VH-VL binders against Flagellar assembly factor FliW (fliW). Designs and how they scored, part 14

Target 1, 154 residues: Flagellar assembly factor FliW (fliW), of Carboxydothermus hydrogenoformans (q3adg3)
Amino acid sequence: MFILRLFSPAFGEIEADESQIFSFPEGLPGFSHLKKFLLIRHRDNSPFFFLIAIDEPEIYFILIEPSRLLADYHVELSCEQQGLLHLSEETPVLSLNIVRIPPEAKEMIINLKAPVVFNLQEKIARQIILDADYPVRYPIPLSKVKEKADAGTK
Below, E stands for the ipSAE of ESMFold2; O stands for the ipSAE of OpenDDE; V2 stands for 0.75 times the mean of E and O plus 0.25 times the DockQ between their complexes.

## First folded at step 7 (VH-VL)

Design v5 (framework fv_sonavibart; at its last look DockQ between E and O 0.74; V2 from the best seeds 0.00; counts 0 for: pae E 3.0 > 2)
Fold by ESMFold2, look of step 7:
Structure v5 (fold): chain C 154 residues (1-154), chain A 126 residues (1-126), chain B 103 residues (1-103)
Amino acid sequence: as target 1 above (154 residues)
Amino acid sequence: QVQLQQSGPGLVKPSQTLSLTCAISGDSVSSYSAAWNWIRQSPSRGLEWLGRTYYRSKWYNDYAESVKSRITINPDTSKNQFSLQLNSVTPEDTAVYYCARDTYELGNWYGAFDIWGQGTMVTVSS
Amino acid sequence: DIQMTQSPSSLSASVGDRVTITCRTSQRINSYLNWYQQKPGKAPKLLIYAASSLQSGVPSRFSGSGSGTDFTLTISSLQPEDFATYYCQQSYTFGQGTKVEIK
């Protein structure tokens, strides 16, 4: 398995294999020129991931897996959106949401309206704006994130 | 409190260059969380986005296809401003020109213009 | 090449009326739909972003809704300062505007 090495001001030296690399054909909003990202989990059983731009590693996003924290949150893609991601009935997918964690705040802010959806088979991903009426700024206490993550671990 | 103040001439002759400046207060032209845009408004085309400049690790520009060959948008970090130059203008370029900010927060890019300059009426006429 | 059509193009209303303005896109958008108010001689002012989120400092009588191709701006009780032209916008495309006039 090939080891890739990157330097990021936020993460220092990062070693990862090719299986963690995803192609973003349209990039991300505001970063349409960044077409390849490295996806790493914060650590085992953590709901947090980091999405790091390979060509500009100072650019990164914090993602969370909402299914472990929000029981009523469901990602439903239109047929067109599924087609853009090359999804079929058998395709393994991962859906993560971008979060912002202010330095002095005790809560994080999740964009529930626009998950990043990963085709785990073809290694492509896109940020998708859902039809469901979810908020773009959903606050949740960091204490509840730790509590639910620990419960998921056990 | 962020404010945008425009300046520049309101009358330009055909085939000349339209040149406008937008001064920023309360924010930085090099802010990672912002992009700086020019938008114009005319009766025939309504509101029309022209282009933007922004700083991420380096400076970037995006321009509308309709003006791409004639437009330049430049930041000036020492004056905390950004400019518009539109070459080879015709009467079709007569409009009110606005500068505007849109905000890039990781995952919260709305494509919304939350701060606007006061507008500059530019007439292209011989 | 997404076209955006507002309905109606103009309307007359009285103070206190509930006003609704519709924005229809030519196809499903994968971008945020925003609403602006513009008064004569003034720049547009952002009211609603991401279809339904109220911009800071905007009165709560303004609300937005919709998804896919159909979006609505609502003013629950029209005030004298609300007589203006309203625009929807997504990405770098604006609707043609809806003028709200006093009866």
Scores: ipSAE 0.442, ipTM 0.811, lowest interface PAE 3.0, mean pLDDT 87
Fold by OpenDDE, look of step 7:
Structure v5 (fold): chain C 154 residues (1-154), chain A 126 residues (1-126), chain B 103 residues (1-103)
Amino acid sequence: as target 1 above (154 residues)
Amino acid sequence: QVQLQQSGPGLVKPSQTLSLTCAISGDSVSSYSAAWNWIRQSPSRGLEWLGRTYYRSKWYNDYAESVKSRITINPDTSKNQFSLQLNSVTPEDTAVYYCARDTYELGNWYGAFDIWGQGTMVTVSS
Amino acid sequence: DIQMTQSPSSLSASVGDRVTITCRTSQRINSYLNWYQQKPGKAPKLLIYAASSLQSGVPSRFSGSGSGTDFTLTISSLQPEDFATYYCQQSYTFGQGTKVEIK
């Protein structure tokens, strides 16, 4: 079993399984050269994830599972987009959204327009701009998220 | 309020180097939330993106393929500005040159140029 | 190379008119579409970002819609100050522009 060991300034020493490594063929916006990322759930049952660049572990993103917060949010991909991710009807998929948590802010900002979609079978992922009319900036109070995170630990 | 102030000569001879500077106020050239661009406009070619420089733990540059071999965009953190150098100019490089900021939001690049310099008309003529 | 085609290239309209400008891309790109207004002798001004988000300070009469390869800028009621050239932009490519002139 391949174990990845890396040091991230934000997280310290990280040990991860190969199953947590995803290829981003196009990288992410602003970091097109970074093709490999580690996906880690923040805590058990937490809606938060960390996406850490393997080649530059100082670079990381905070992701959230929007389905746990937003009942009416659905990610629909075009056939072309599905093709880019090698998705079929049987492919296990994870869709997460990048969040910004401004310093001293009481709210997080979620981009609902452009989720990061993970093919869990082939371990490839892409940020996809959806056709649906979702906001690129969707504010959510941090208090709401904490309640959910705490509820999941019980 | 963020402002961009351009400076540089408006006349350049063929085969020489076009040099422009864009001074930033109200933001930092090394801002993690911004990229700094050069765009030119001419009647023949319309609006044309030339390249950008931006800081994300490291300095990065992106250049348009059409000018990649001749262009250099350099940040100057000490003066909070960035520059354009375009080598071996020809009359085809005659245009109004703009510096512009586009915004980056942690994994999201809108590519929207929200702040522009005043523009500099550059004429390439003997 | 990505090509962006605006339609029409020019139009004449009166104050109060509804104006619609379309932008078509040659291929689907995983990048946001933005709209700009430019007046003579001035730099372009960002109006709409991410296809439908109104830039701060821009009047609500401006709106954007669309996805994929087809996008639209709409001015619900044209004002005197709206006579200008409008550009769509995606990634590093701009449209050729649409000049809105007074009828």
Scores: ipSAE 0.747, ipTM 0.912, lowest interface PAE 0.8, mean pLDDT 93
ESMFold2 (binder alone), look of step 7: mean pLDDT 90; pTM 0.938

Design v6 (framework fv_sonavibart; at its last look DockQ between E and O 0.69; V2 from the best seeds 0.00; counts 0 for: pae E 3.1 > 2)
Fold by ESMFold2, look of step 7:
Structure v6 (fold): chain C 154 residues (1-154), chain A 126 residues (1-126), chain B 103 residues (1-103)
Amino acid sequence: as target 1 above (154 residues)
Amino acid sequence: QVQLQQSGPGLVKPSQTLSLTCAISGDSVSSYSAAWNWIRQSPSRGLEWLGRTYYRSKWYNDYAESVKSRITINPDTSKNQFSLQLNSVTPEDTAVYYCARDIYELGNWYGAFDIWGQGTMVTVSS
Amino acid sequence: DIQMTQSPSSLSASVGDRVTITCRTSQRINSYLNWYQQKPGKAPKLLIYATSSLQSGVPSRFSGSGSGTDFTLTISSLQPEDFATYYCQQSYTFGQGTKVEIK
């Protein structure tokens, strides 16, 4: 099995395998030079993930899987956008949204307009700006996230 | 309240260097959440982005391809300013030059310029 | 090279009129579409970012919509202070402007 080792100031020493590594052909907005990221789930059944730049592991993003928290949020990609990700009807896909948690905040801010979409088979990903009119700054209470996670694990 | 105040000469001879400065108040040039841009406007070219400087874990610069070989943008942390230097100017560089801030949070780059300087009219002529 | 074309280039309108300005790009750009107002002798002022989000302090008579390559700025009831030139912008590219003049 292929093992990747790196040090991140935020996470310490990390060991990961090939299945957790994704190629970002265009990087992320503002970080177009970062082409490889490690995706780590916070813990099993947690809605939180961390996306860590392999070449610059001090750079990372907090992602959330909003589907269980936001019943009416749907990621619908155009045919062109699906093509950029090499998606077909059978391709397993994961869609996550970047989250900012301001200091001393009881809310987190989700960018619902631009999810990061992962092709789980080919291990490629892109941040996609949706055609749907979702907000780029959507606040959600942190207490709601904990309540939903606990219900899902019980 | 964040404000940008520009300074620099308004007349530059051809082949010389255009040099402008943008002073920042109410924010820091090294703010982890901002980027500092130069944009110019002329009747022939309209609004034209020239480049930016910004600090995250290190300093970054991005320049428009049309001026990349002639432009330098530098921050000055001690004076809380950033500068534009455009070498080898021609009359086609005559424009109103603006400095502008865009807001950047990690992963949330809007590409929008929310604070602008007052503008500096620069004429390049003999 | 990406071209952004605004329609119309100029229009005449009266106070109270509904004004609609269109911005079209030559191809889809994976970036946010923003709108600015510029009055003579002044810097542009951000009105709307990310297609439809109103910038702080901008009156609610301004709205934005669109997706892909076609975007619209609407002023629901034109006021005297709204006579200006309006620009769309996506990434590092600006439209050529639409001048809104008094009829």
Scores: ipSAE 0.429, ipTM 0.810, lowest interface PAE 3.1, mean pLDDT 87
Fold by OpenDDE, look of step 7:
Structure v6 (fold): chain C 154 residues (1-154), chain A 126 residues (1-126), chain B 103 residues (1-103)
Amino acid sequence: as target 1 above (154 residues)
Amino acid sequence: QVQLQQSGPGLVKPSQTLSLTCAISGDSVSSYSAAWNWIRQSPSRGLEWLGRTYYRSKWYNDYAESVKSRITINPDTSKNQFSLQLNSVTPEDTAVYYCARDIYELGNWYGAFDIWGQGTMVTVSS
Amino acid sequence: DIQMTQSPSSLSASVGDRVTITCRTSQRINSYLNWYQQKPGKAPKLLIYATSSLQSGVPSRFSGSGSGTDFTLTISSLQPEDFATYYCQQSYTFGQGTKVEIK
């Protein structure tokens, strides 16, 4: 089994398996030159993920599973968008959203308009701007996230 | 408060180089949260994006196809400014030129120019 | 090349009127749609970003909506200061503008 080892200034030494590596054919906005990322869950049962650029490990994004926090949030992709991600009805998909967590903030800001969608079978992913009317800045109390994370461990 | 201040000549002769500068205050030219753009406006061509410069460990530039062969946008970190050079100008390049900021946030370019310079009318004439 | 088409090119309205401007793109793209206001001799001013997000300092009478290739800017009650030219923009391409004039 292929093991990826990288050093990230933010995370230190990271070991991951090939199943955690995703290709971004178009990269991410602002980082179009970066095509491969490592996806790691923050902790067991945590709604938080880190998306780390393999070629530049100093670059990372914080992602969250919105489905665990927002019952009414649904990611609906157009046929074209599904095609770009090679999605079928049987394709396992993970949708995560980029968050900003200010150091002293009690709230995080989540982008609900543009989730990152992962094809877990082919290990490809893209950030998709949804047609649905979602905000690009949605505040969520950090306390709510902690409560759910703790509930999942019970 | 972020402000952009433009400077440069308003008259350029055909075949010469148009040169403008945009000075930034309240933000950094090397900010990860911004891209710095040039946009022009004329009655014939409307609003036209020309290009941008932004920093991601190194400098990147994107240019409009219409001017790609003639345009250069350069940042100057020492002066916290960025410049526009447009070579081999013709009367078709006569326009009001604006520098503008695009914001990068939450993994996105909005493509939304929230801060603009005051504009510089540039006339290409013999 | 992406083409942006606004409708109408111009309109006349009175203070208090509801004004609607539409923007159509030639293709669906993975980019945000933005709206600007411009007055004579001034730079464009950002009103709406990311289709429906109101820029800071912009009055709530301005709103944006739409998806795919069809987008709309709405002014719920036109004010005297709202007489101007409005532009939609997506992926660094601007519409031709809509001039809102006094009736």
Scores: ipSAE 0.855, ipTM 0.935, lowest interface PAE 0.6, mean pLDDT 94
ESMFold2 (binder alone), look of step 7: mean pLDDT 90; pTM 0.932

Design v7 (from u6 with heavy chain D108N W109Y; framework fv_sonavibart; at its last look DockQ between E and O 0.77; V2 from the best seeds 0.70)
Fold by OpenDDE, look of step 7:
Structure v7 (fold): chain C 154 residues (1-154), chain A 126 residues (1-126), chain B 103 residues (1-103)
Amino acid sequence: as target 1 above (154 residues)
Amino acid sequence: QVQLQQSGPGLVKPSQTLSLTCAISGDSVSSYSAAWNWIRQSPSRGLEWLGRTYYRSKWYNDYAESVKSRITINPDTSKNQFSLQLNSVTPEDTAVYYCARDTYEAGNYYGAFDIWGQGTMVTVSS
Amino acid sequence: DIQMTQSPSSLSASVGDRVTITCRTSQRINSYLNWYQQKPGKAPKLLIYAASSLQSGVPSRFSGSGSGTDFTLTISSLQPEDFATYYCQQSYTFGQGTKVEIK
């Protein structure tokens, strides 16, 4: 089993399994040159994830499982978008959304318009702009999220 | 409030180098959440993006294919500005040149130019 | 190369009119569409980002919609200050512009 070891200024020394490594063939918007990322869950059963650039570990993103917070949020991909990610009906998929947590803010801002979709079988992922009318800035109280995170640790 | 102030000559002779500068106030040229662009506008070519410079752990440049061989965009952290150099100009390079900022928000890139300079009319003529 | 086509290229309207401008892209790309307003002798001004998000300070009479390759800018009630040229933009490509003139 391949173990990835990297140092991130934000996280320190990280050891990860190869199953946590995802290829972003087109990178992420604004970071097209970064093709490999490490996905780690914040804590057991936490809705939060960290997406860490392997080639530049100082670069990372905070992701969240929107389904745990928003019951009516559904990610629907076009056939073209599904093709880009090699998705089929049987493909295990994880959809996460980028979260921005402003300093000293009581709320986080989620981009619901453009989730990051992971093909868990082929270990490829892409941020996809959805056709659905979702906001790029959706505020959620941090208190609501903390409740969910704490519930998972019990 | 973020402002961009352009400077440079408005007349350039053919085959010479067009040089413009954009001074930044209220933001940093090395801001992790910004990119600094040059865009030009002419009646014949409309609005045309030329290139950008931005800092993300290190400096990056992106250039339009149409001018890639002739263009250089350089940041100056000491003066908090960035410049445009366009070599070997022809009358086709006559346009109003704008510097502009686009922003990056923690993985969200809209590609929207939210702050613009005042524009500089540059005429290429003998 | 991605081509962006605005429709119409120009239109005449009166104060109070509903104005609709369309932007069509030749290809679907995974990038946001933005709208700008430009007045003579001035730089473009960002109105709408990410297809439908209103830029700070922009009046609510402006709205954007659409996805894929078809997008629309709407001015619900045209005001005197809204006579200008409007541009759509995606990635590094701009539309040719739509001039909104007074009738």
Scores: ipSAE 0.796, ipTM 0.923, lowest interface PAE 0.7, mean pLDDT 93
Fold by ESMFold2, look of step 7:
Structure v7 (fold): chain C 154 residues (1-154), chain A 126 residues (1-126), chain B 103 residues (1-103)
Amino acid sequence: as target 1 above (154 residues)
Amino acid sequence: QVQLQQSGPGLVKPSQTLSLTCAISGDSVSSYSAAWNWIRQSPSRGLEWLGRTYYRSKWYNDYAESVKSRITINPDTSKNQFSLQLNSVTPEDTAVYYCARDTYEAGNYYGAFDIWGQGTMVTVSS
Amino acid sequence: DIQMTQSPSSLSASVGDRVTITCRTSQRINSYLNWYQQKPGKAPKLLIYAASSLQSGVPSRFSGSGSGTDFTLTISSLQPEDFATYYCQQSYTFGQGTKVEIK
């Protein structure tokens, strides 16, 4: 087992298992040079994750698992998109969406159009722009997120 | 409000270097959420992205393959501006040159150029 | 290399008309498609980002739609100030433009 150690201004000293490292073959849009990220769940049963750039740990993204909040949200990948992620029917997959919380805001803004899709077996990931007509700026009250997270805790 | 102001000569002789400058107001050239681009427009090639400079813990440059061997884009933090140098120009480099910002918004990079300079017509001729 | 083709290359329209411009990509893009308006002698102006999101300060008569390889910009009721050339863009590639002229 490998212990990854890095310092992030936002998170301080981080120790994580190497198995939490994902390769982004094309990086993320706007950060195409960042090819490796550490994925950390906020806590057990939390819908929140942090995605931290290993080579530049001051760069990070907040991700949310939307399936626990939005019953009608469906991630449907084309055959080509599934191929880019090396997905088959048996591949364990995690789909997360980038979110931001503006300072002093009562809501968060979710990008529903472009989930980050993780191949949990091969440890590769990509941000995929869906064919479905979802918004890139979907506001949701923080109270609704807290309410759903509390209901999912046990 | 963010504004981009271009400066530089409009006439350049073949084989010389085209030099332009873009001054930024209302934002910083070292802004963590922005990248600073040069784009040109000509009747024969339309709108053509040339390259960008940006700061993410350190300075990065990305250049279009078609000009990669001849182009340099440099930031100047003290003057809050960035420059274009295009070496060994030919008449095919005649175009209107624009500087433009793209930005990271709402946790996402849309790749949209939301602020443009006024444009500089550059003619490469003897 | 991805190619972007706009249709039509030009059109003639009257004030009040509904105008539709199409942008087709040579393959599925994994980037956001954006739309710009350009008037003679001026820089392009961002209208629509991420296929359908209206840029701040842009009139609501402009709208965008589409996914995959086919994208559309619509002007629901053309105004005198809308006579211009319109461009689609994704990543570092622009369409060839669509000129909207007064009839």
Scores: ipSAE 0.567, ipTM 0.840, lowest interface PAE 1.8, mean pLDDT 88
ESMFold2 (binder alone), look of step 7: mean pLDDT 90; pTM 0.941

Design v8 (from j3 with light chain S28R S31K; framework fv_bexmarilimab; at its last look DockQ between E and O 0.75; V2 from the best seeds 0.00; counts 0 for: pae O 4.4 > 2)
Fold by ESMFold2, look of step 7:
Structure v8 (fold): chain C 154 residues (1-154), chain A 122 residues (1-122), chain B 108 residues (1-108)
Amino acid sequence: as target 1 above (154 residues)
Amino acid sequence: QVTLKESGPTLVKPTQTLTLTCSFSGFSLSTYGVGIGWIRQPPGKALEWLAHIYWDDDKRYNPALKSRLTISKDTSKNQVVLTMTNMDPVDTATYYCARGYDEWTYYGMDVWGQGTLVTVSS
Amino acid sequence: EIVLTQSPGTLSLSPGERATLSCTASQRVSKSYLHWYQQKPGKAPKLLIYAASRLQSGVPSRFSGSGSGTDYTLTISSLQPEDFATYYCQQYDSSPYTFGQGTKLEIK
């Protein structure tokens, strides 16, 4: 109901609903002072999300839900991690991974080791370092990203 | 308290191999995103990056020097070793190790060793 | 390779004045990977600013950084005697990771 208005050099003027705002109690690595982020989906057919710092909107991250591309990727949180996110059995949760897309690259790079996990009820989020031995640099061809993302959204 | 210290020879003859050790304390090279970088500075000149090694054993080298550089770590000893082959007088510089971070953690090189001057001369 | 060109090479100012140091990259650099260091003679560099604008812990608030793309600036709002040193910008966006040639800030 509450409309947040902000300006981002990358996105221009943005209007957002309060339900899209998440609190990051510990921020993110390198940006521990940034405690509030806006999560928006790129477009209806896009597999990408943007996570935009509200207090410094020039700072943003590109996220993707890896389940759309990687059927065997599983985010399993420890009891401690679940507690830090206030998760219970019925809490709706979203897990997304930060992506880098190098200039002129044929591939994007996914950080599978450290997903960003969102408590959709309390609107808190944290980057979680998984116990499982996932890579921090997982390349995926951009052509495969488009193909799998399109199929996964249907 | 986070500290790093470089050790190794201060005088090397041309063509010899230089081996430098970075000994650190107050942090772990097993921590997500953490790494150790080597940077050198010839007298009166700019800083030049040499190599990085990270917590996950990812290694990166300055391409101009890659054929001469080898970086390794011993996490149990809190040490990182840099080897540079075929030393030349132009390699005379102060060599620093520093705590660095990978592209997912966005920090600069926030703690540096005091540096060690390595002179290459016949 | 990304070349960082710092301007001016030498900046002569008096204590209390405002210093503005420029760093221009030959290609775009993500501001998240642009850092500034201070170095005094015989000493290791000291991180001042990371990610273009983030003040490192223990660094006085008179230091600030700004910029994006190819143009970055380090500002010292009111120079103190201990601020006269050489300053380097550094990029960690693309290998090889490079430093600028430095700006020497000296007392006028």
Scores: ipSAE 0.455, ipTM 0.814, lowest interface PAE 2.9, mean pLDDT 89
Fold by OpenDDE, look of step 7:
Structure v8 (fold): chain C 154 residues (1-154), chain A 122 residues (1-122), chain B 108 residues (1-108)
Amino acid sequence: as target 1 above (154 residues)
Amino acid sequence: QVTLKESGPTLVKPTQTLTLTCSFSGFSLSTYGVGIGWIRQPPGKALEWLAHIYWDDDKRYNPALKSRLTISKDTSKNQVVLTMTNMDPVDTATYYCARGYDEWTYYGMDVWGQGTLVTVSS
Amino acid sequence: EIVLTQSPGTLSLSPGERATLSCTASQRVSKSYLHWYQQKPGKAPKLLIYAASRLQSGVPSRFSGSGSGTDYTLTISSLQPEDFATYYCQQYDSSPYTFGQGTKLEIK
C-alpha cells in the first residue's frame, strides 16, 4: 500500500494512503495550479475534513459534511456536472462544503452554493456551483457544530 | 479588457450626500464570486475600504461608516453606486472602485478604476 | 478590526538592491486573504501578490510574498527604477477589509 508522507505547517507530519488523494483537474478558486489534494477527516465521525494541497502543504481548506447539520440541504448535480466528475448511479460520492471559521467568531460560514464533490471511485473532485438557490454564505453557530462533532466522537 | 471608472461630483458641501457611480466593462457582476468594492484614500494617507457588493447582492460595509453608506448595483448597466451621507471635510479623498471577489475566491482586488478626487468644502 | 502594521514606514534603497517589506497583523490572518498592492503617485493601487505568495499575472518575478499567521513579507529581489512606490498590504479575512499604513520605497 502506498503511503504519502508530507509536512504541513498547520498539521505537522502527515501520513496518508493513496485512497485519500484526490485529483482536482481544475484546482480550486485562487489555486487553479494545485491539482492534487489530500483529504483527511478531522477525527473519527467528525463532520470536519481537511483538504490539504500536496504540492503546497501550507495551503489547506476546512470542509464540512453539511448533511449532518442541515437536513434540508441536498446536492443535486446536473447531467453535465455529473459528467465532469464521471459519476454514475453506482459511483460512491462524497459531497463536502468549504467553511470559514473567523477568529473569535461565534459562527462559522459555510458555502452551500458551491460544494466540493468527490468521486470516491476515480479519486477526482471538483467544486461545483449548484443551480439550486443556496447561499454562498451561510452562518452556522459554532456551538451547534461542536455538539455534532462531539457527539460523533463519543 | 476589464476596466472600471468612477464618476460623480468632485465637490461636495458639508452635510450633503455623495453619490458615486462605478461603471465597468469586460466582465459581468452576475458572474459567480465577482464583486465590486469601494476604497478611498485621503491625500497623502493610507487606503480605507468602504463597502463591497457581490454578484449575489450581498453587501458589506465598513462598520465605522455603515450608517452613512449604501451600495447598490445595476447588473444590466454594469454599474455600482455608492452613496455616503453627511459628508465632512474629513471625507475628502480619492475614491476608487475595484473588482474584487468573495471570500471563497482567494484573489485580491485585481482591477481598479483611476479614482476620483472628492473634495468636501463649504 | 484587524490592524495591519507595515514596516518600515520608509525604505530608502538603490536600484539593484533587495527590498524586504513587513506586514504584521494584530491577529491571525489566513494566507488566502493577505494581499499586496503597489501604488505610484497619482495612480490607483495595483495588485502584486494575492493569497500571501501568489504572483499576480503580469507582475515581474522579482516580486515575491511569504509569511503566515500574523507576519507577512513582500520581497523585491533586485529593485528596478519603476519599483519605487508605496506598497500596501491588505487583509480580506474579516470585515472591515483593512489595509496597512503603507511602506514608501524611495530611491536612495
Scores: ipSAE 0.032, ipTM 0.656, lowest interface PAE 4.4, mean pLDDT 90
ESMFold2 (binder alone), look of step 7: mean pLDDT 92; pTM 0.944

